# VH-VL binders against Probable carboxypeptidase X1 (CPXM1), part 3

Target 1, 162 residues: Probable carboxypeptidase X1 (CPXM1), of Homo sapiens (Human) (q96sm3r113to274)
Amino acid sequence: TGCPPLGLESLRVSDSRLEASSSQSFGLGPHRGRLNIQSGLEDGDLYDGAWCAEEQDADPWFQVDAGHPTRFSGVITQGRNSVWRYDWVTSYKVQFSNDSRTWWGSRNHSSGMDAVFPANSDPETPVLNLLPEPQVARFIRLLPQTWLQGGAPCLRAEILAC
Below, E stands for the ipSAE of ESMFold2; O stands for the ipSAE of OpenDDE; V2 stands for 0.75 times the mean of E and O plus 0.25 times the DockQ between their complexes.

## First folded at step 1 (VH-VL)

Design n11 (framework fv_nivolumab)
Fold by ESMFold2-Fast, scan of step 1:
Structure n11 (fold): chain C 162 residues (1-162), chain A 121 residues (1-121), chain B 107 residues (1-107)
Amino acid sequence: as target 1 above (162 residues)
Amino acid sequence: QVQLVESGGGVVQPGRSLRLDCKASGFTFSSYGMHWVRQAPGKGLEWVAVIWYDGSNKYYADSVKGRFTISRDNSKNTLFLQMNSLRAEDTAVYYCATHKYSSGYYYMDVWGQGTLVTVSS
Amino acid sequence: EIVLTQSPATLSLSPGERATLSCRASQSVSSYLAWYQQKPGQAPRLLIYDASNRATGIPARFSGSGSGTDFTLTISSLEPEDFAVYYCQQYNNWPYTFGQGTKVEIK
């Protein structure tokens, strides 16, 4: 059975706990990578509903700091919510760390290789991936592997943890 | 065969309301974002409104914001445009058009035949 | 909003001639520009997307080029069915905007 949401959507996880390898703009930064966040206007500024890596970022990652050792059991992803552009990640890998310096990956039990999770096929439908083996760690990273052809690696996420 | 058919157009007085329908067939309607685009007699195309495939996101041109409401019913394969407080300047042929998510291209691909709305006293 | 200016407003040509239509944006739209054809009494039809890609079923005589602010639609040899109004449209910035149209008519 899975753990409840960690709190990206509910804002229990603060913006300071979200980091990424890069972002296209402030309005597409890691703080925008929250499940169900919507594009719109806030305080007069335009913003989109997603985190999007820079075009030149060869190794994009989206990171969550749970603040303490936490049992991670699953990941939910969506694509980019925008009126002028569609983007979504189609597959990703997951990594964990206790110190944000040393990382280990989620593995496929049958092959022993890094698990590659199939993700989204449209911008809005949430896709749940349960980890093959829940991991206890402080940090979790999502590493986009493939995304919409002609698009960018963009996502919204929630983490299942307890 | 992919088809979009608009209906609900007609003659109305300024200040009145009118609802346009757009019936889709031949494709999975619930997988596509939808647009309304209008064209005044003898003039060019003007974008009016967009709605996401699941109805979650809606945006409007400044000229119609606060007066027009876009909505959809995926179980009936139908797109709607509720037009309130109509003005003479809203006189146009109204087209619905699809916006496909799957290829990363966000241009209008399939268009309906259009329905004429005339706002006059 | 981004303003798209098409030129010329009207192009009078004979079948077999080459048509060259221009679309200029007030600021860069990268390659996110489409071209549509509209015949009297009919809905618009997609011809070109992403500045240069022909839509499915569109004849090879239609080609698009350009990037940034300056775009061109070329019809290499006009057929009778090509006499119509042509619109460019940008989808780089919200709100989406169209050019005013170029009418290609029989001389």
Scores: ipSAE 0.000, ipTM 0.529, lowest interface PAE 11.9, mean pLDDT 86

Design n12 (framework fv_nivolumab)
Fold by ESMFold2-Fast, scan of step 1:
Structure n12 (fold): chain C 162 residues (1-162), chain A 122 residues (1-122), chain B 107 residues (1-107)
Amino acid sequence: as target 1 above (162 residues)
Amino acid sequence: QVQLVESGGGVVQPGRSLRLDCKASGFTFSSYGMHWVRQAPGKGLEWVAVIWYDGSNKYYADSVKGRFTISRDNSKNTLFLQMNSLRAEDTAVYYCAKEGLRYFDWSPFDYWGQGTLVTVSS
Amino acid sequence: EIVLTQSPATLSLSPGERATLSCRASQSVSSYLAWYQQKPGQAPRLLIYDASNRATGIPARFSGSGSGTDFTLTISSLEPEDFAVYYCQQYNNWPYTFGQGTKVEIK
């Protein structure tokens, strides 16, 4: 079904419900991983429009706490909005949890293996991926698998949920 | 072989304008961000301006903002720096510099031009 | 803006000696730091990028190390052509900034 946005873009989901495995700086933290968020425009602005994992992070993930059991149906991603740099995730996996400790992955409907979603090819165009099978869980994670060559895993996101 | 050749430098009076050109060859010019970096006589390097590979974004050092304009013509493999309202403190060798990787988020300068001297003198 | 401080300002050494050059950032630049060599009358030449990777054609005697705020360029045994000014540069934050340079000169 056409589940509505969970509220990353609208700020309905508070910063305290967004977490990540790491971030390059405070200005590229998980609270910056909101769909359509914009970069700073002035000299000395230390923030951009994206969450970006640290370069040395071997297992990057971006996490959303919906606060209660929620039916997750889709994910929208954009690359990094920046007047300084180009960066975008080109593929990712999705995981779910009810307790933030035990995780299960979204699976491909045909193969039964973990679904790998093709993501962005530019910094601004939103790419929607509907989950093969909607999942009821409290937490959802996006796990970047590949990204722009020479760049870092950076994204902005919205979650479709009901 | 990558080559960057600057031209347009010279002696100019304070308050006047000058345009620098940088002709690129040996790489796909339209795929790389380009920069201007300057060096006053006997001093260190100072970053001046950047332009994105497609010309969509441009940024400037505070010291030149509002006076200098960076531009490029990808069909001619040429980078430009239009310098207006020149001051004595703008006296420097101006280098054009190429970003290291295509579509690279973080990039040092892998190739530099030979530089062109701009002297602002009354 | 991020300030890069190089030390010492001048190193007076003889051929065959080891040179160690420091670059310190006012805040973390992760590993996004490069080193350039500049000889009189010439443009800078990239030596090291991403703190520790040698650029194409750069001799093995040049090595870089460090991360975050403290970085080092080492020349294991100085050759005559290595006497030059060396600059560090960060490309983690806009504006890009350079250190003020370290001059390696013949004693």
Scores: ipSAE 0.000, ipTM 0.517, lowest interface PAE 14.3, mean pLDDT 88

Design n2 (framework fv_nivolumab)
Fold by ESMFold2-Fast, scan of step 1:
Structure n2 (fold): chain C 162 residues (1-162), chain A 118 residues (1-118), chain B 107 residues (1-107)
Amino acid sequence: as target 1 above (162 residues)
Amino acid sequence: QVQLVESGGGVVQPGRSLRLDCKASGFTFSSYGMHWVRQAPGKGLEWVAVIWYDGSNKYYADSVKGRFTISRDNSKNTLFLQMNSLRAEDTAVYYCARGGSYYAFDIWGQGTLVTVSS
Amino acid sequence: EIVLTQSPATLSLSPGERATLSCRASQSVSSYLAWYQQKPGQAPRLLIYDASNRATGIPARFSGSGSGTDFTLTISSLEPEDFAVYYCQQYNNWPYTFGQGTKVEIK
């Protein structure tokens, strides 16, 4: 059977286990990159339903620390939940690490090159990508490669792991 | 050609209702969030309301919340603003605008004047 | 709500001169700031989005810069068609807000 959700949506993975290369604001930080998280709806709410990298970030990444060696088998992504603007990542790569310093990529089974996963085409519909080869590691990173034209790399995610 | 055309403006008494329409052409209307922005005579721009590409989410400026309703019909490429309980302060040119891939307002209609006067 | 303050209120210049317009936010809006041009009797036109990116079809003489709370729109050499009112707008925070406008008028 496939591996269950790691716990981004359920909050089993604490905010301190989520990191990112940058964020547009605190309200779009890595702690907001949880599957099915919702935007603020009232005047004065300065948070939205996604992690979003800053505009100037040329090499964005979203990172999850599982806390111990974990078998990563899949990734689920959504775009940004917001009532006033929408953003979504259209493709991403995945990397793994045991120490957050040395990284290796998920590879395409046929080509042996880094896998590029097609991702979202709207803000809400979850897209599941099973990893070609499950990897045992402590850390997993999602690296947006392309995103909606004129927008920012924004996502909500869940990780499938055991 | 990408175009937005507003209609439905006019003179109305305080407390009455008006509906504005905005007809889109030249792009895939169902793929874009849409906004209403107004401008009182001789004044600056004020954002009024937004609706998601599929109509699932809506958000309003506090000045109009509870009185105005934004809606859309993707099969007709048309955006609507239902304005109830109109006040003198609602007198303005109303623009519909596309919140496209830029997320700024990249396409605007010509505007339609709403005058609330007794 | 985030208040955007534009300065100067009016800029009186001649064709060929450089125009520099300022927009300051009461709180950080990151780079989610746009500039619009509005001529009398017309709808606004998008010039710059995400602080520094020119919209499609906008001449190279228009440039935007800044991030956080301080933003600038520069027109390197004014053409006759550039005399208009310019608005900044933030789309980082709800509700969306506009500056009061800067009028660029012929001297």
Scores: ipSAE 0.005, ipTM 0.526, lowest interface PAE 12.6, mean pLDDT 87

Design n3 (framework fv_nivolumab; at its last look DockQ between E and O 0.15; V2 from the best seeds 0.00; counts 0 for: pae E 11.9 > 2, placed apart)
Fold by ESMFold2-Fast, scan of step 1:
Structure n3 (fold): chain C 162 residues (1-162), chain A 122 residues (1-122), chain B 107 residues (1-107)
Amino acid sequence: as target 1 above (162 residues)
Amino acid sequence: QVQLVESGGGVVQPGRSLRLDCKASGFTFSSYGMHWVRQAPGKGLEWVAVIWYDGSNKYYADSVKGRFTISRDNSKNTLFLQMNSLRAEDTAVYYCAKDLGYSSGWYYFDYWGQGTLVTVSS
Amino acid sequence: EIVLTQSPATLSLSPGERATLSCRASQSVSSYLAWYQQKPGQAPRLLIYDASNRATGIPARFSGSGSGTDFTLTISSLEPEDFAVYYCQQYGSSPYTFGQGTKVEIK
């Protein structure tokens, strides 16, 4: 049976448990990388609906701390919800850790290489990727591999876990 | 062969309305976001409005919000700007501009029309 | 909103000289910055995008550099047709904003 959402969309996972390699601005920080989060539309809004890495970030990653050993079974992603531009991740890898220092990747069963998950093709449609083999770990990272040509690696996510 | 041709500019009294058209050719119009950018005489460029490739999202500069309406007809390759409650401060050359589209993600403008002058005066 | 400040306001040079134009952002725009050239009575023309990439058909004498808040447009050797107003534009944050322009004029 499938695992339920961990709680990025529901805010059960607090902002302090979300981290990223970098962010373009506070309004595009990891706390904005929650599934279905929306951009600001009013005067003075300084935030958009996504986490976006800095362009200079050679190895972008978005990290969730589940707080304790957790069985990760899947990932849901969306692109950036924005009134100003299109950005979405088109493929990513997944890594796990128990201590945030030693990481291991989700692997393709046939090749033994790191699994590369095809992701989004528009900003809004959620794309579900079930992990080939569920992993027990405290931390999970999403590592954008490719993204919209001319854009930035931006995403919104939910993690399926128990 | 990308061309953007604005029309509809002219002299209009304060408080009146005017509609600008921008006819596009030489690219797949329905795949790209379109913008209006204006330039008051002797001044710099000011972004006015954007409409997404499918017409689903529209946004405006604060100076025109509630008065101007951007729209498009993808079957006719035409962009529109309906300008209501015109003020002297709206006097400017209005350019339509093409962004790099749904697939590029970046909103700098690779092609501009030649502009149409709107003069709001008594 | 992000404010772009261009300097100098005017740059008086002779053909064959090197022109260096500056654009400073009030906060980081990463490399999401474009440069446009505008001649009297004409629409703006895209020169540079992503801070340093030349647009199609733009001569090699034009180059852009910089990231974050500090950007430069360089024209290595001015041709007569290069005397114009130059604008920077950021697209890293809403709303879209332009600098006030730098006029490159004949000495």
Scores: ipSAE 0.018, ipTM 0.633, lowest interface PAE 8.6, mean pLDDT 88
Fold by OpenDDE, look of step 2:
Structure n3 (fold): chain C 162 residues (1-162), chain A 122 residues (1-122), chain B 107 residues (1-107)
Amino acid sequence: as target 1 above (162 residues)
Amino acid sequence: QVQLVESGGGVVQPGRSLRLDCKASGFTFSSYGMHWVRQAPGKGLEWVAVIWYDGSNKYYADSVKGRFTISRDNSKNTLFLQMNSLRAEDTAVYYCAKDLGYSSGWYYFDYWGQGTLVTVSS
Amino acid sequence: EIVLTQSPATLSLSPGERATLSCRASQSVSSYLAWYQQKPGQAPRLLIYDASNRATGIPARFSGSGSGTDFTLTISSLEPEDFAVYYCQQYGSSPYTFGQGTKVEIK
């Protein structure tokens, strides 16, 4: 439906292209923010199944570098895959950039305000949001706004681009 | 107000078994992973085992794999450590420790019990 | 496993003095390092997490710094109750490992 995935789930997008404002641990770093990634991929591995921002992070973000100007059209989000605990983002904003320094937001075409996208209500069900207007940029950020009460801002994601 | 109270320690001979209990209070026990950490007399700290909040997953230090079993009963707010085939080197104070929780990372310990001593000697 | 080496083994100081404790990791643990205090006959108590954040209720005289492989716990002015053993612990990689401890004793 529409544009194909950028390649977070398929690992087409390398780990070096994923960044975040903060991470709770190595096992919850941006490289773990991939759609349908599973916790404990290796025997004895305590790597978890999501990117999770640190508690003290007042403005958490998850960033994907497309490597070149790309037309972003949608975002798929998922909660944390974990046998340890439940965490998921319930809403987020989206920003774009060409130089990772200057950012502009996805705006609601009806109000002109920064669009707030509904996200997840459980750990595993992927939620698709189409951008009000597709945007051409090199970088895209997901900015968690709300998340499970008592939990942490954790997500897995895929980006749609064409 | 978080409290962890270990019990079950004592003196046992090598090869024998012992079960430790840890009674938790002051927090929602079923929402947190729990750990056992031990300390040999006059020595440092050694992580032993962890169990997921719902008991669905467990990990062990190599030194105790195959011999120790961690478990929990969330209805009773109790953590357990079944220790089989005990060795002299298992002699230690055993602490139960609470995992930090949802928002601040994991795999360090914000609260500890006072510990229970296990002595393995012939 | 990641090995944490603490130094010095023993630190002899007087009340009011500044204490500086070191913890070195065999490989980078980023900022995923905690510090614990243990007094004789007591369980460890969390002091610092994420290398530099004080746990709830910990006095301001305690501070942590560092990243990667080199970390420091500083007690700006030792109080009588601060004489204890201090452990660092990494949680960047499994298994979770502790340093061997630094004993802060009264000179």
Scores: ipSAE 0.007, ipTM 0.571, lowest interface PAE 9.6, mean pLDDT 91
Fold by ESMFold2, look of step 2:
Structure n3 (fold): chain C 162 residues (1-162), chain A 122 residues (1-122), chain B 107 residues (1-107)
Amino acid sequence: as target 1 above (162 residues)
Amino acid sequence: QVQLVESGGGVVQPGRSLRLDCKASGFTFSSYGMHWVRQAPGKGLEWVAVIWYDGSNKYYADSVKGRFTISRDNSKNTLFLQMNSLRAEDTAVYYCAKDLGYSSGWYYFDYWGQGTLVTVSS
Amino acid sequence: EIVLTQSPATLSLSPGERATLSCRASQSVSSYLAWYQQKPGQAPRLLIYDASNRATGIPARFSGSGSGTDFTLTISSLEPEDFAVYYCQQYGSSPYTFGQGTKVEIK
C-alpha cells in the first residue's frame, strides 16, 4: 500500500509506453486509459475519457511498459468518463512480462489459479486492487474478463510500483 | 407509463433569467441520466445539458456553459434547468429527455417531454 | 465533433410508397446511430437504435441499416401518420450530435 503511482495519471509514463489489443477509435485508444482522464467535450475534441477495446475483441488487453524492471504492487481502475455513455470493466486479470512475448499471471494464493480482480460498478469511482504478491517485471497487462452487459471493455488505470 | 412534463417557459427580455422544471413519473427517476435538448423555431435539435442519475456529474454544451445550470431532486422526481443571462439565440422549445441509465451503457433518448417554449426578445 | 448530414432535405411521396432516408457521418460512428420521428407540435419519438434495432412499439414498416459513415432509414409502405420530420443522432463519439432532419411530406 506504500508504493507510489507509476505515473499514468501524471504523464510520467509517456503515451508511447501504452499499448492495447484493440481500440474502438483513436479517441478511445490506450493513451486515454489514464486514471482521471476526462472526455474531450469541453475541448471540442473527438477524444473521450477511457481506453475502450473493440466490441468484437475476444481477448482484450491494456499494456504498460515501465521501461525497466519494476516492482508492481497494485492497480487502480475507473470506468469510462463520457457525457453520453456508461461503460466499465467489472473484472480483470493481470499479467507480467520482461520481453512482451513471454507472460505470467498474478496468482490467487488460495486456489493457485490466476487471480481475478473485482473492478468497477460505475463510471468514476476508483477501485484499488493490491496484487497478492508484488511482481518484478518490465511490462504489466490488464486483461478484462467481464464488463457492463451490452457495453464494451473500457477502463482508465493507474499502476502502483516501488 | 413514462411521463415527462416540462414547465416554466415564457417570454423574457435578454439578460433575464428563467427556471425550467421537468416532472417525471412512471419510472425510477433516480436510476437514469436526464438531459435537456432544445429546438429553435424551424431548426433542428441541439443537446444542451446532462446530469447523471445521482447528480454527481453535470455537462453542458459550449453555447450555454457558465450561464445554465442543470440540477435534479430525486426525492421529488424533478429535473431543473436554471437559465441565466438569456440571449436571443436561446429562443427554443426545451425538451427534457430520459436516457437508458448506466445499466444499459447507451446514451440515446427513449422518452421525451412535450417541450416548453422559451422566447427571448425585447 | 461529428457532423451528420441527412439527405434529401425533403422527400415528397404518397401513402403506400417506400421512403428511403440517408444519414452520413463525417467520421465513423460504428453502429452507434439512432433515428427519431417528429410530428408537428410533438416531441421526437425514438424509432431505431444501434443503426438497425427497432425501439419498443415501433411498427415493422420502419427499418434501419448501415454502419460506419453511411446509414439508411426505410419506411416500406408509408401510412398517413408517417408524414413527419426524421432526425438521425450519433452516440459513437463525444459530443453526440444530431442531423439537420429530412421532412417527409405528402406529394
Scores: ipSAE 0.000, ipTM 0.553, lowest interface PAE 11.9, mean pLDDT 87
ESMFold2 (binder alone), look of step 2: mean pLDDT 91; pTM 0.916

Design n4 (framework fv_nivolumab)
Fold by ESMFold2-Fast, scan of step 1:
Structure n4 (fold): chain C 162 residues (1-162), chain A 122 residues (1-122), chain B 107 residues (1-107)
Amino acid sequence: as target 1 above (162 residues)
Amino acid sequence: QVQLVESGGGVVQPGRSLRLDCKASGFTFSSYGMHWVRQAPGKGLEWVAVIWYDGSNKYYADSVKGRFTISRDNSKNTLFLQMNSLRAEDTAVYYCARGKYDILTGYYFDYWGQGTLVTVSS
Amino acid sequence: EIVLTQSPATLSLSPGERATLSCRASQSVSSYLAWYQQKPGQAPRLLIYDASNRATGIPARFSGSGSGTDFTLTISSLEPEDFAVYYCQQYNNWPYTFGQGTKVEIK
């Protein structure tokens, strides 16, 4: 009995509401970070099924603007859908903001430290993480902490919110 | 200065074909999804077709699907609309428009061409 | 597809008056709505995006508001050049759709 999907997969959240710290290419931008989005099928297609940060990006983040104060309750992630290779985020942190300048993190209730959510172990299986305490904010960021060794931080996501 | 210039409109008989061109200048054409939007005389705006920034995907209004083909040549900064099996209800001013915000299609249209009139009549 | 209904169909006003134009969506489009102005014989021009953000070069007398299913375009004091047809467009759901237009004309 949680909040419903915010609308990354359904396109209810427009691409203008998705931002990222960096992107490897046009076809791996934040607009490609939608749950269940699929890669192009032919060699030479310029898009893949994920947002992917540049390899040199030391502090990658994927951001969703809900447009108004919204109760965020959970996050669903997948890895990269690709005909070429494997990439997936294995852990991430979550941050919130009302103004996109001042950020606060989701915290582990017991320890008081930033919550680190275990994420994906393959490209396709969705992994749901419920936030320890739902937060009311306009913006939510996912901050990849670790990812597949030899790969890049890539993800597809959906946000549970109401 | 962003500029979009349509050409190729004219009078054509029902069942015939016509091709519209839209020449872009003043921006990196290959970075934007492009759209065709039409307006019948005295009527409102109707979205017709979109092509992704790289030409890899295309989407059409149900009213033109199977009859119209959108294409682009990024080396020539030109957008095309091939219109086959034209009907009287296709009579309209056809605008090319630049999609804004996402790299694929764009969400809203920040720049429009002047339009080119297509009249389908006997 | 999402249907956008604009009201009134025609708004007859004098220069200096406030114009209020409505756009209603058949289901929620959140804040993902744009407004365009079209003058006779001309292409549409973007006025407002994301329901309330004014496009570059658009005068401050134009403002947008609303969310969900009910949206409003306000022109605080009509100038002669503002007499035109206005269209709303949603981009929350595919395919993107336009309203039928509201004509703002001189009384």
Scores: ipSAE 0.000, ipTM 0.497, lowest interface PAE 14.9, mean pLDDT 87

Design n7 (framework fv_nivolumab)
Fold by ESMFold2-Fast, scan of step 1:
Structure n7 (fold): chain C 162 residues (1-162), chain A 123 residues (1-123), chain B 107 residues (1-107)
Amino acid sequence: as target 1 above (162 residues)
Amino acid sequence: QVQLVESGGGVVQPGRSLRLDCKASGFTFSSYGMHWVRQAPGKGLEWVAVIWYDGSNKYYADSVKGRFTISRDNSKNTLFLQMNSLRAEDTAVYYCARGGYYDSSGYYPFDYWGQGTLVTVSS
Amino acid sequence: EIVLTQSPATLSLSPGERATLSCRASQSVSSYLAWYQQKPGQAPRLLIYDASNRATGIPARFSGSGSGTDFTLTISSLEPEDFAVYYCQQYNNWPYTFGQGTKVEIK
């Protein structure tokens, strides 16, 4: 607790530090996965307010590079902001890495099993999940486990870190 | 039950203007986004423009942007397409089509189409 | 814009035969793909939406499958009224785009 937002919403974390396993389109790429980002409303807008994985992506993930060892303490998620459809992740797991190649998962403190965080139930309401044990790492990944029936794994996020 | 009827097509010289109307019946017109789609003789379908259920947003194909204007009058259940600076390549049958319901939870294709109205641009 | 490529351009078959039509997208459209049937002098008719859902009133012989970039429309046993042009359409991104069409004609 007590760690401030890392900077996805504020743009302190640049687009180049956001990556994903796949994206449905450029307008639904990882750079669109920022907390409170909004869908386009003007002529020619080809983007929505979320990152969305492709349907064929069996193991979707959304990744943030903090640039240096950072103490990750929590995750905030929202669903997709769109005037066309509803999509939101209903549960996810969290992984960490120092080199983006070797990953370890957040574990449930009481059971020792991989922590599965309950996430969103609507497109707009932010849901905060504090990590059971804060982790020091350079990279953090969110791995959608379940999402709205008939929808796609889409999210907006902020990371709490110091 | 659902019916869409286009009108206003005809023969027009290049550089002139035409307005197409699409009269809707059998559903709550003000609750649906509406589209115009065209088809040149012997060719495939080309999406032209969309207008949201309340008229608050519009989007156009690059080929018509700046020349065509989509609008609607929900009190009269009517969709319009104002076509300015017409070119030979605008020659097509123009269809109006129903899009998504305003509270839809998903993307929507065109579930109902009008019969179309022919626009011929020739000198 | 997303380009949809349909193959084959023309499919010549007899009544009772199975028809298989392909639609390939230049970028992923997830499952937001529809299929339309058009007969000469008529407006297009929605057959399939969300890649695999049959529209109201569409016979069970029509089925759709696929996701991402590769989609298929199958007509299990052609009836005389099924000889027409078929178009795929994506509604995942603006602008909405259509394939160039596949003509299913009598052999």
Scores: ipSAE 0.000, ipTM 0.495, lowest interface PAE 17.5, mean pLDDT 87

